# Designs tried in a protein design chat: VH-VL binders against Protein RESPONSE TO ABA AND SALT 1 (RAS1). Part 18

Target 1, 230 residues: Protein RESPONSE TO ABA AND SALT 1 (RAS1), of Arabidopsis thaliana (Mouse-ear cress) (o04515)
Amino acid sequence: MPNTSSSQSFTIFVDGWLIRHRYFVEQLMCASSLDETNRISLEEQQSLVAQFLSHCLQYYQEKFASVSLAGDNVFTFFCPPWFNSYAKLILWVGDFKPSLVFKLTEVSVADLTRHQKDRISSLKSETRRKEREVMRDFALVQQSVADPPVMLAARRVGAVGMVDGEETDLEEAMEVLKAGMAAAMNNADQLRCSTVGKVVEILTPPQAIKVLRTIGQLHLRLRDRDQERA
Short names: E, the ipSAE of ESMFold2; O, the ipSAE of OpenDDE; V2, 0.75 times the mean of E and O plus 0.25 times the DockQ between their complexes.

## First folded at step 7 (VH-VL; framework fv_ramucirumab)

Design d1 (from r06 with heavy chain S50Y; at its last look DockQ between E and O 0.55; V2 from the best seeds 0.00; counts 0 for: pae E 4.4 > 2, grease 20 > 18.9, SAP .542 > .496)
Fold by ESMFold2, look of step 7:
Structure d1 (fold): chain C 230 residues (1-230), chain A 121 residues (1-121), chain B 107 residues (1-107)
Amino acid sequence: as target 1 above (230 residues)
Amino acid sequence: EVQLVQSGGGLVKPGGSLRLSCAASGFSFSSYSMNWVRQAPGKGLEWVSYISSSGTYIYYADSVKGRFTISRDNAKNSLYLQMNSLRAEDTAVYYCARVGDFWSGYYEDYWGQGTMVTVSS
Amino acid sequence: DIQMTQSPSSVSASIGDRVTITCRASQDISTWLGWYQQKPGKAPKLLIYAASNLQSGVPSRFSGSGSGTYFTLTISSLQAEDFAVYFCQQANSFPITFGGGTKVDIK
């Protein structure tokens, strides 16, 4: 096998994915403009919504696949190099918090019906409950850093050097930690995708395009490396 | 409409080789991960292999590692399974399956019709 | 590897009955669980994804619940077309694994 790490292969994938992402954001912006003048059909809008959602899912499916192979790489996905420094300050389990979509909907859509608002309110409550569950699972993973076998092995390495058996214990503890972190991140990503999908299901195609345009533009801004200063 | 049309398969002696093909239509093939899943006669389902939408990430069941090779050609909308060093226990119906759309992602939402592979003397 | 254990292995039931099938995972898989229906000589069909979400085109008499290690598929009022074998599948990690199946037959 080549000496390419899983995170390096995913970075190459992300580069290609971002090219397609910019194309989709341009299409969403165009569609929202054409809707204002009734120059785009509902069928065209529905098709664009479905295509953009499938494009977004591709990112998370590839991430899911890459994380399952991450030997030493799971930690990279919690602070991904393909996000700029500003974005890293606001990450929640390696990406956006699922409930952000509700604020983006409120900002992007002015014409929600009473029925839509009621459905979104119910979804928001359920999403917040599920976010707490993800955080509980993540906290349990974080606590494994203080797990006695890992702490004992680390103290020996730092103070007196390693002995046979200590290296094996540390490796086993790190594998448990990696698996737990991968599970927490995958559960968070599933919640992100399902929350966006349920919001889109509540919205009309014109409304969905406005929300997805905002989401897509935000994603571009958070990966804009020419805004970083050294 | 989404279609997965399989070809290949048949009778082969132990140690032989076969190549299965799965032709996709009605969806953007390059946007979807794909699985091969098999079912021995009268038995349950066994996952065989996975390939990501880009082809970058590939996984195999332990029972087939080193003998089977999954591949895809996104330009031809086609998925392949090269099966070498076949054994009697590889006898099964083989399905190609799409790893779902946005809502059913991570699950097999469309399956090919299946093709029978029989390994016997 | 995550083992998926289904029960019962078979059920004899009448049209209109409520049927419940269970699936247990050997470790916590959160909600990474799918349910499939398979009729003889046919490919499996996805019914439920992510433990509780109904796949498009599947009748609302099907429902799923559970998280962690214990999951159920419920058919609220069995119809003639529901006589089939049902499988659960975990999607939490590789290797992807299926339950042994539950055959639902006419009484």
Scores: ipSAE 0.305, ipTM 0.715, lowest interface PAE 4.4, mean pLDDT 84
Fold by OpenDDE, look of step 7:
Structure d1 (fold): chain C 230 residues (1-230), chain A 121 residues (1-121), chain B 107 residues (1-107)
Amino acid sequence: as target 1 above (230 residues)
Amino acid sequence: EVQLVQSGGGLVKPGGSLRLSCAASGFSFSSYSMNWVRQAPGKGLEWVSYISSSGTYIYYADSVKGRFTISRDNAKNSLYLQMNSLRAEDTAVYYCARVGDFWSGYYEDYWGQGTMVTVSS
Amino acid sequence: DIQMTQSPSSVSASIGDRVTITCRASQDISTWLGWYQQKPGKAPKLLIYAASNLQSGVPSRFSGSGSGTYFTLTISSLQAEDFAVYFCQQANSFPITFGGGTKVDIK
């Protein structure tokens, strides 16, 4: 079997994943309508929520496997070619910022109880704290780009004569950088997943469906290249 | 309820082959990566193989590379381990294990009941 | 490969005792560490995930701490049901590796 580069494999996965994602988004859209909501039992709503979360989980699991385990180019995720210009503006460590979920929740759900609001507020504070931690770690990794081995390599780009051992040092330095980048992205992804999960736990199934719809739609919009032509 | 039910295993001679199966229920199997882990009698845990949710990414321990094949059928909610060229050192209880969940806010791991594989002349 | 060094290999303790198990990784694994409990003839059970998170249903007397290369599992007050073998596991990279295990026995 031709060793399809792990990157290609992930892309192939995502293509299939997006087909399913579109289906789920449509289901969520239907379920979030007043008329449709009255037609769907609570159990069915819960099931839909669970299925969609599982669907999203699959994406991040495969992403993790691709980058952290398979050694795919982590840098691709920091400048994803599959994202449109708008997406690139809102990207935080390879995807949407975890705290964005709170804004989406606010926009999607109009009937939050006081208790829910309090819980969400608390969660938001915690999430923001964790975001800062991720950013600190990420910054440290970025600073490592200025490390001597990397800098030397950059200066010698195109030069025929790396001194014996310098290539090895550069490779090692790059591996450390990649590993650091991957770790930061993984932490960010975990935070994304955790945040969405915790928000959903605070919400009723109908509320959750509305938020998940918005999240799902956002993912599609981030990948829609046709919007750039308009 | 999440369940992983294993089957297969048994006694085999060196050089022989066995196929292990793990049937999953109670969760979206296709959304989770799966592992095989083994434990020789009286010894510690040893990771054997990993397969991603889609089956795209597969990894093996060096000790089994080239001899074992992990696979999954998401339509049947099943995980498999084909073991060829078995050696005495492969004697162990084999477990199928689910990888944790990012979305639940907590990581769930589930293990099968284990299947004993004995390789003996 | 990431080597996981677990210590001690065995510990004898009494009910009510504080027990601490350590795990060292040969390289930085961030918080990609889990702690498992295994009883004889049973599959391992996850106690702690991501170094410090208590698994659902696990008693609060269990706690995990650490990051990078040094991790600890603590049982604040040992109970009768806690006599078992404990393993640390890294999930940072393949191959996935386990510590050698710590047997907690009755004194």
Scores: ipSAE 0.023, ipTM 0.579, lowest interface PAE 4.2, mean pLDDT 86
ESMFold2 (binder alone), look of step 7: mean pLDDT 94; pTM 0.955

Design d2 (from c01 with heavy chain S31R K65E Y109T; at its last look DockQ between E and O 0.49; V2 from the best seeds 0.00; counts 0 for: pae O 8.8 > 2)
Fold by ESMFold2, look of step 9:
Structure d2 (fold): chain C 230 residues (1-230), chain A 125 residues (1-125), chain B 107 residues (1-107)
Amino acid sequence: as target 1 above (230 residues)
Amino acid sequence: EVQLVQSGGGLVKPGGSLRLSCAASGFTFSRYSMNWVRQAPGKGLEWVSSISTSSSYIYYADSVEGRFTISRDNAKNSLYLQMNSLRAEDTAVYYCAREGIAVAGTKYTYGMDVWGQGTMVTVSS
Amino acid sequence: DIQMTQSPSSVSASIGDRVTITCRASQGISTWLGWYQQKPGKAPKLLIYAASSLESGVPSRFSGSGSGTYFTLTISSLQAEDFAVYFCQQGNRFPWTFGGGTKVDIK
């Protein structure tokens, strides 16, 4: 039997996923470069958007499964080996910040209508609120573990009054922290997926292709190991 | 009807050349990466080459690199394998095969989900 | 290169039998594994993808399991049309590699 951790298993999944991701980025680049008379059909544009979103969703579905099995390994998902060193400098809860999508939309799409801008502005505000909720909820978990008054008091007295069961309390506190980390990751990923999906709903298919091309290129660069596959 | 129809093949002397063709129908060819896989008589399957959807990523087995060239023409829904400097060990049935892709709301189809009928290549003096 | 080791190399079985074929990868491949059936003179046919998912139109008597380095194809009740050679194939990293095959014969 192999002794592969869930984070190592996820890294292996990502190797295969990236092969297919490159194919999607090729398609998005081609579709975004066509002029009006040579543009792929509306049906093909909608199909490409849906398939790319499904491809990305399957990444996060596999990640969710891996985090659910992680146990002690959940901490590795916050400093993930499947991102290159540059990507790790900009991570939020182990992956890109959901609100980054709005900046990528602004740089990718030049022809947003006033109605689209208003809807995106509302979504941006809601997304930033949910980002704060994720961080607040995790901070509360951290406080509940870091401020166990009984355990701190017992440690200070421990040379004299040490009791059986205090190691069990520490173990329980660590399990609460692990569960809180997994919940924070899962909530962050849900927000990432929901935010991209809602932005795509606001956009026309040609606009969505441009945004998804930018997202796909960024994902490739943040996971790219070019020196190994140049 | 989803199909891959192959043509080409035949008998050729060592050092010779052949070009295999694979014509796709019934699906959007440019959406799929493509593979060549060969099977020597009485032997198992050996992957030969892959080409990405717009030809930006091309891979070869070590045994054929430098001698074989995979290409595709998405406007003609066609995949090609140019085989140069052929050797006796290249004798095999050659298959073209497409790689499955994600469909919205479903799992990926991973692996080679559509295959051509195969084309025999014999390299003998 | 990821070596795919398949066992057994052949099995003799009767209609109605349960047949199990094993495939081992020399390195972890997650669930990037497919199972193929090949009948004499025909191209391979995809049965199972992603280690455990049935390809459309494949009978439910076929099932796959496994992740990482150890995988199994099971035919729950062998039928006359199932006598063939079966191959596993990894799609995690190039070069794509196949198992050596398992011939399922009539007993």
Scores: ipSAE 0.630, ipTM 0.832, lowest interface PAE 1.6, mean pLDDT 85
Fold by OpenDDE, look of step 7:
Structure d2 (fold): chain C 230 residues (1-230), chain A 125 residues (1-125), chain B 107 residues (1-107)
Amino acid sequence: as target 1 above (230 residues)
Amino acid sequence: EVQLVQSGGGLVKPGGSLRLSCAASGFTFSRYSMNWVRQAPGKGLEWVSSISTSSSYIYYADSVEGRFTISRDNAKNSLYLQMNSLRAEDTAVYYCAREGIAVAGTKYTYGMDVWGQGTMVTVSS
Amino acid sequence: DIQMTQSPSSVSASIGDRVTITCRASQGISTWLGWYQQKPGKAPKLLIYAASSLESGVPSRFSGSGSGTYFTLTISSLQAEDFAVYFCQQGNRFPWTFGGGTKVDIK
């Protein structure tokens, strides 16, 4: 079986996904515009919101599947080659930080009610708490890199060879590390999805469209390599 | 009823031009990306062009690039294909086709789910 | 471009038979694959999307499977109305490309 590079399955998926993502972002842009010619019914707005959320969910589902089922290298997602240099600055456990959605909401929606603001504030606090939990777990996983099997292996890099059994120990240690990283990433992804979903539940469809537009655009910007040339 | 109705086409000499039209009804046209697909007599299907909802993203097959122009008028629920510099190899039935949209939770349409009835284009001297 | 190789080019079968059509992609396309049915003088009809999802209104005797580079369309029990040409299509990367088609004829 040709050694499809460990990141090939998800990368291949994302190629097609991005085509649809661009289309959705375009629709969201049109729906959020003040141009009367581009106005869509409330039902259509709700449909668009639901479809886009599903689209986003598919991304994380496939991400999970690629690592857990297809055997993609989880480490690739922590330093994604498909992200530009700017994206690396805001990378949190393989993607954007869940609490970023609140900032994007603030920027995108100018007419939040007091009630909505209160709900968003509460949600923000909860989200930040959960982020800290994810980070703690992730930190524990990262510390495992210093475990004896890994360290011994590292010391022997360039040496004549590993002693009998050490290779197995290293492999096992790496599997544990990968599993831990995958778990942390999954938890983070779940939090991302949950947070966006909950924010959308607080918002009206027109408001949601504005926020989702911004989120969608951000995702495109994170992958846009042409910006590095500018 | 969701439908695409095509018009235009016919017989044209090599180097000539034709314009195909596709009128959409029964759905919100402005929310769907659209495609043109052609089929030469007795041959398989060939993708020709695609256009996004607001025309920001347009793609062409290499075989028609520079000669064909896809466009849409969302206000008129219409898709167009302007064909210039036609060649004998362009002889085919041309179909307009809607690209499906993902439905919340279950359905991601990765295909063309609604097709026009087709329009014959014959390029012959 | 992604080449789609469809096999067989033709198959003769009887009513009630199980028919399997395969499609191979020259490179991985994940599950961005559709199957179409075309009858003589008619436009193609979408049968399967996302490699294995049945389009609305399509009989359950049709099924799709596969991921990556290998895909199959299966008709579990061929009916009289199923005699047609079938096409696979990749939607992973532009340009969209179709398989060469499989003609299902009556034996």
Scores: ipSAE 0.784, ipTM 0.914, lowest interface PAE 0.7, mean pLDDT 90
ESMFold2, look of step 7: ipSAE 0.571; ipTM 0.808
ESMFold2 (binder alone), look of step 7: mean pLDDT 92; pTM 0.942
ESMFold2 (binder alone), look of step 9: mean pLDDT 91; pTM 0.940
OpenDDE, look of step 9: ipSAE 0.013; ipTM 0.560

Design d3 (from c03 with heavy chain Y59E Y109T; at its last look DockQ between E and O 0.04; V2 from the best seeds 0.00; counts 0 for: pae O 11.2 > 2, placed apart)
Fold by ESMFold2, look of step 7:
Formats: sequence, C-alpha cells, structure tokens
Structure d3 (fold): chain C 230 residues (1-230), chain A 125 residues (1-125), chain B 107 residues (1-107)
Amino acid sequence: as target 1 above (230 residues)
Amino acid sequence: EVQLVQSGGGLVKPGGSLRLSCAASGFTFSSYTMNWVRQAPGKGLEWVSYISTSSSYIEYADSVKGRFTISRDNAKNSLYLQMNSLRAEDTAVYYCAREGIAVAGTKYTYGMDVWGQGTMVTVSS
Amino acid sequence: DIQMTQSPSSVSASIGDRVTITCRASQGISTWLGWYQQKPGKAPKLLIYAASSLESGVPSRFSGSGSGTYFTLTISSLQAEDFAVYFCQQGNRFPWTFGGGTKVDIK
C-alpha cells in the first residue's frame, strides 16, 4: 500500500462515515413519518436530533484534524473528491454555504410560528453577514501574498539586494497562503455548524427532525457517487 | 433482557432451501441495522448480509449474492434469511447480529454488540 | 474487498502475561475497526469499537490502538477467562470482513 496523505485519509474516513450517515437519515425518516399516536417520545426525538448533530460534528472534527496535519495539501479540501461533480460546482469554501440551511428549512417545515419565523429571519441576516466576513478575510490573505510577480520584475532590472531575498519571500508567501486557506476553511466550517445548531434551537424536535432529514438526504444524494440525482 | 433468538436451521441436500429466523426482544429493533454472519466448522467468521433499519439498503457477500435474501419485519421484531440453491460450502453456524450506532464525544459507538445463539445449517448429500 | 490479516494465528500465554494481537488491512480503513472475542460454542462478543474504544462491560485490561492499515489489541494482564479466539473486523466499506482469528491458549 502507498503512503496515505491526510486528504486521502479523510476520504477513507468519509466512506465509513457515509454508511453511518445512511443509518441516521433512515432514523430521521422513520421519526418524521410516524403519526401522532405512534410518534417516538419527545426525549427520543431530542436524542435523535442530538445524535445526528454529533454525527455531523464528527465529520468536521475529523476534517479539522486532517487539514491541520503537517504537509497536507490544503487545496484538495477546496475541491474535495468526496463530493460528486454537481456538488463541486456549487461549493462555498470547500463545502455547502451555511445559509443554505434556511432554504432547506422552508422546504421541510410548513408550521413555523411567527416567532420562529422572526428568529430565523434574524439568524439568516447574521449568517449572511458572517459569510461575507469569511470571504473578506480570505481575500485579504490572497492579497497579502500577491507580490512575487513584482519581485520578479525588479530582479530583471538588476536590483541585486532586492532580488537576493525574493526566493525566500515566495516560499514564505506560499506558506502564508496555505495557512490562510486552512483558517478560512475552519472558520467556514464553524459557521456551518453554528448555523445549523442555532436553527435547530429555534425549532421544535419534530420540526428539527424534518429539517435534519432533508439536510441528510441532500448530502447522501450529492456524496453518493453510485446515486443518480432526481 | 436484550436478546436475539434464532430458529430455522437443519440438514438439507445441495440445491435445497432453508429460511432462518431471528426474533428480537428487549430493545427497539427498528433502531438497529442487522447482519448475518456465518462460521464454518473450525473456521473463522464470514459476513453474509446486511440490512438497514428500513430495509432500504441491503448488501450481500459475493459468495451468496443471488441465492440468499435478507429481510426484516419491524412490526414483528424479526429478521430473516432465505437461503436458496444451497451448496456444501454454505455449511456453517449462522448468527444474526445487531449493530448499534451512536456518537459519544469524538468517537462513534458502533459494532455488532448483540448476537443470536447461532443456528447450524448443514448442506450434505 | 478489504482483506484483514491477523497475526499471530495462535499464541500460548500464561495468566498475567501481556498479549498483543495485530490486524492489518489491505487498504486503509481509518478507525473503522472492531475487535471480537469468541469462546468455543458461543457467539462472538464485541470488545473494542472504533479501533480504540472499549465496549461497555469489557474489562479495562483490554485496549485497542491503531488507524489506517495497522491495528493492535492488547490484553495487559491475561486472565483465565481471556483464553479464546479474537477477531478483528473492518466496518469502513462493504463487504464487512473479518481477520482469520487469533487463538489465545494456556501455555
């Protein structure tokens, strides 16, 4: 067997994670299909919600560990092999945009109260602001490492002292970019997790089960390479 | 209290059929994925089949694919294995096993944590 | 299919000994590995899940370690009830596969 990079190790983790993901999606589907007289208890519903959120958190915790390993190619996480081709075309910072959860809530839940709608609207505005902040911070990192072409031009006009430092400056710029990409990924993932968690806090357990079922079903469809989408 | 009780084994001739049953009690059967695992006399364990909690996803070992059918009835807390076109190499003790899945901290709790007592299937002329 | 290779196939040991059993996967399996104990005429019993996590009710002298392709089960101080056959099993990808087993016998 060849040496396994941290991104290859994460892909292997995801294969096993997806099998357990199917289990949780089936549990969410079962819980959402029971009528009121056969519905699992409130405590069981709360436990299922918590278990599914922890299952998703394990994915991001393993991803964080993989991104943090020395020598890992962080670029692979921005174009990840564990998503199919359609998912890759619409990724935001290597995964789905946090605000997508609001559209999935609208599709999944028909009985939001006015108070819940107001809270979700406020959260949506805050989430979109934080999404822009993540992108702005990453753009600043990209801008801070843009100087190597300028240094090469200066070298061609014979600026000796300036040219002598250029190769170490390029290596430093690439390491700054890699660190910035890892930071952007981690910040984006924290926003993803926080946003879903806050939406679930606003919802009742039956409503949360329906939203999490929809989230889980979508992720199966977009991650399962053997599954054709409808 | 938590248990899986098996039935349905026996002696059959090559080409024959048997249906194994596995009855669950003491736990919420519909919350567990189920497996069949077999063990030939004096040999190791071989996974045979898997069924998801709703039966929407089913897997078979290549050695039994097309001949065996796994099924479950969640209303009856029962798991089944229909074995057709039996061969001598199918001779084994067959176990049903549930798989518990949960997340605790940063680790999954998973694995075949409760097994039936085993049912002997002998395929012999 | 992912082949699981256990070593040794058999070990003779005395009560109080440290016993180490290894399991190698033909492909990476992350930490999706379990360890099972089986006594003659009995069904297997789950000991370790997720490569290193101890199942409820299993004595703390059992421990698991490893990730990727190389895993170990260690019994820190062998007891009389530990003489059995031990199997590893990968749960990363179907088909689930077991190691060939390691028989732990009295020396």
Scores: ipSAE 0.687, ipTM 0.872, lowest interface PAE 1.5, mean pLDDT 86
Fold by OpenDDE, look of step 7:
Structure d3 (fold): chain C 230 residues (1-230), chain A 125 residues (1-125), chain B 107 residues (1-107)
Amino acid sequence: as target 1 above (230 residues)
Amino acid sequence: EVQLVQSGGGLVKPGGSLRLSCAASGFTFSSYTMNWVRQAPGKGLEWVSYISTSSSYIEYADSVKGRFTISRDNAKNSLYLQMNSLRAEDTAVYYCAREGIAVAGTKYTYGMDVWGQGTMVTVSS
Amino acid sequence: DIQMTQSPSSVSASIGDRVTITCRASQGISTWLGWYQQKPGKAPKLLIYAASSLESGVPSRFSGSGSGTYFTLTISSLQAEDFAVYFCQQGNRFPWTFGGGTKVDIK
């Protein structure tokens, strides 16, 4: 089997995924702007929402697989070459911050009920708490970079080279670091998915469509390199 | 109805080959990661293989690596397990299993929520 | 590989009893843990995902808790249909690994 680097495999997946993503975004745009004469049924709206969520979930499933199979690629997700400079500003543990969904909801939906607002507020608090937990875990992983095996290796690489056995220690340390990074990112991805799902559960299908449209569009913007040329 | 229906299996001599199939219905098969899990008679569960939605990523248990091949055809809503060089230790009920997907997105890597009915594979001289 | 140590291997209980099964991971797996129920001659059934989330259609008497390396499955009040074998499974790192199983028998 051609040893296609896991990173290449994921990139190939994403290329196809983006084609589908653009299609979904267009559908969401249409669904959100339909007049009364062209209004799609509630069932169709629900279906579209479900399909888009599934589409998004697929991305993270493949991402998870990539990270799990090739620990070396985990670092790529913390500095993704496919993200533009703007995306890098909002990058949190390999992607957008879960709590960003609440801001997007606020911008996308003007007619939230009081009950919905209360539920969203509660969810927001919970999400932020979980974000802190993820960040703590991530911080612990980052601190491991300063562990003696890594530090010793780093000092020696510039000098006489690594002594027999130190290379193995470094490799082991790196594996632990990679595993930790992967775990943190996976937890973050779970939180992203969960947060979006829970927000959608609070919203009506028309409201959900508006939010998902915004999320979908944002994702495209984060990958748009043409904006850097302007 | 969401279901996985398995076929294949049976009795085979050591060194022989079998192909298992798993047909999915009632859900968007291409959106789900899939697994094979086996269970020897009277024993516990053993994960065998994993395949991602696009087949971009595949994993095997060490016990079957180099002998088994997992594949999927999303157009046919089907999962396969090609088993070569079968050994007596491979005797087990084999299950195909789907990774869960929920609207909230909390299930996609935490559990296998849909299972096939199982297929018995017996490797005996 | 991540080893999953499940305890006890078997438990005899009566209807109405509280039953607790534990699963320990050889390393931290966060909440990437599932619990399954298997009845004789049947495929496993997912009960709990993400360590503590109840699968749809599963009775509320089932609950999961834990994070990191220590997890528990609790049946608050054992019912006749709950006599089965239970397995934990980690999905944090390949290869996926299962616990050895816990048989819940009628006393």
Scores: ipSAE 0.006, ipTM 0.528, lowest interface PAE 11.2, mean pLDDT 86
ESMFold2 (binder alone), look of step 7: mean pLDDT 92; pTM 0.947

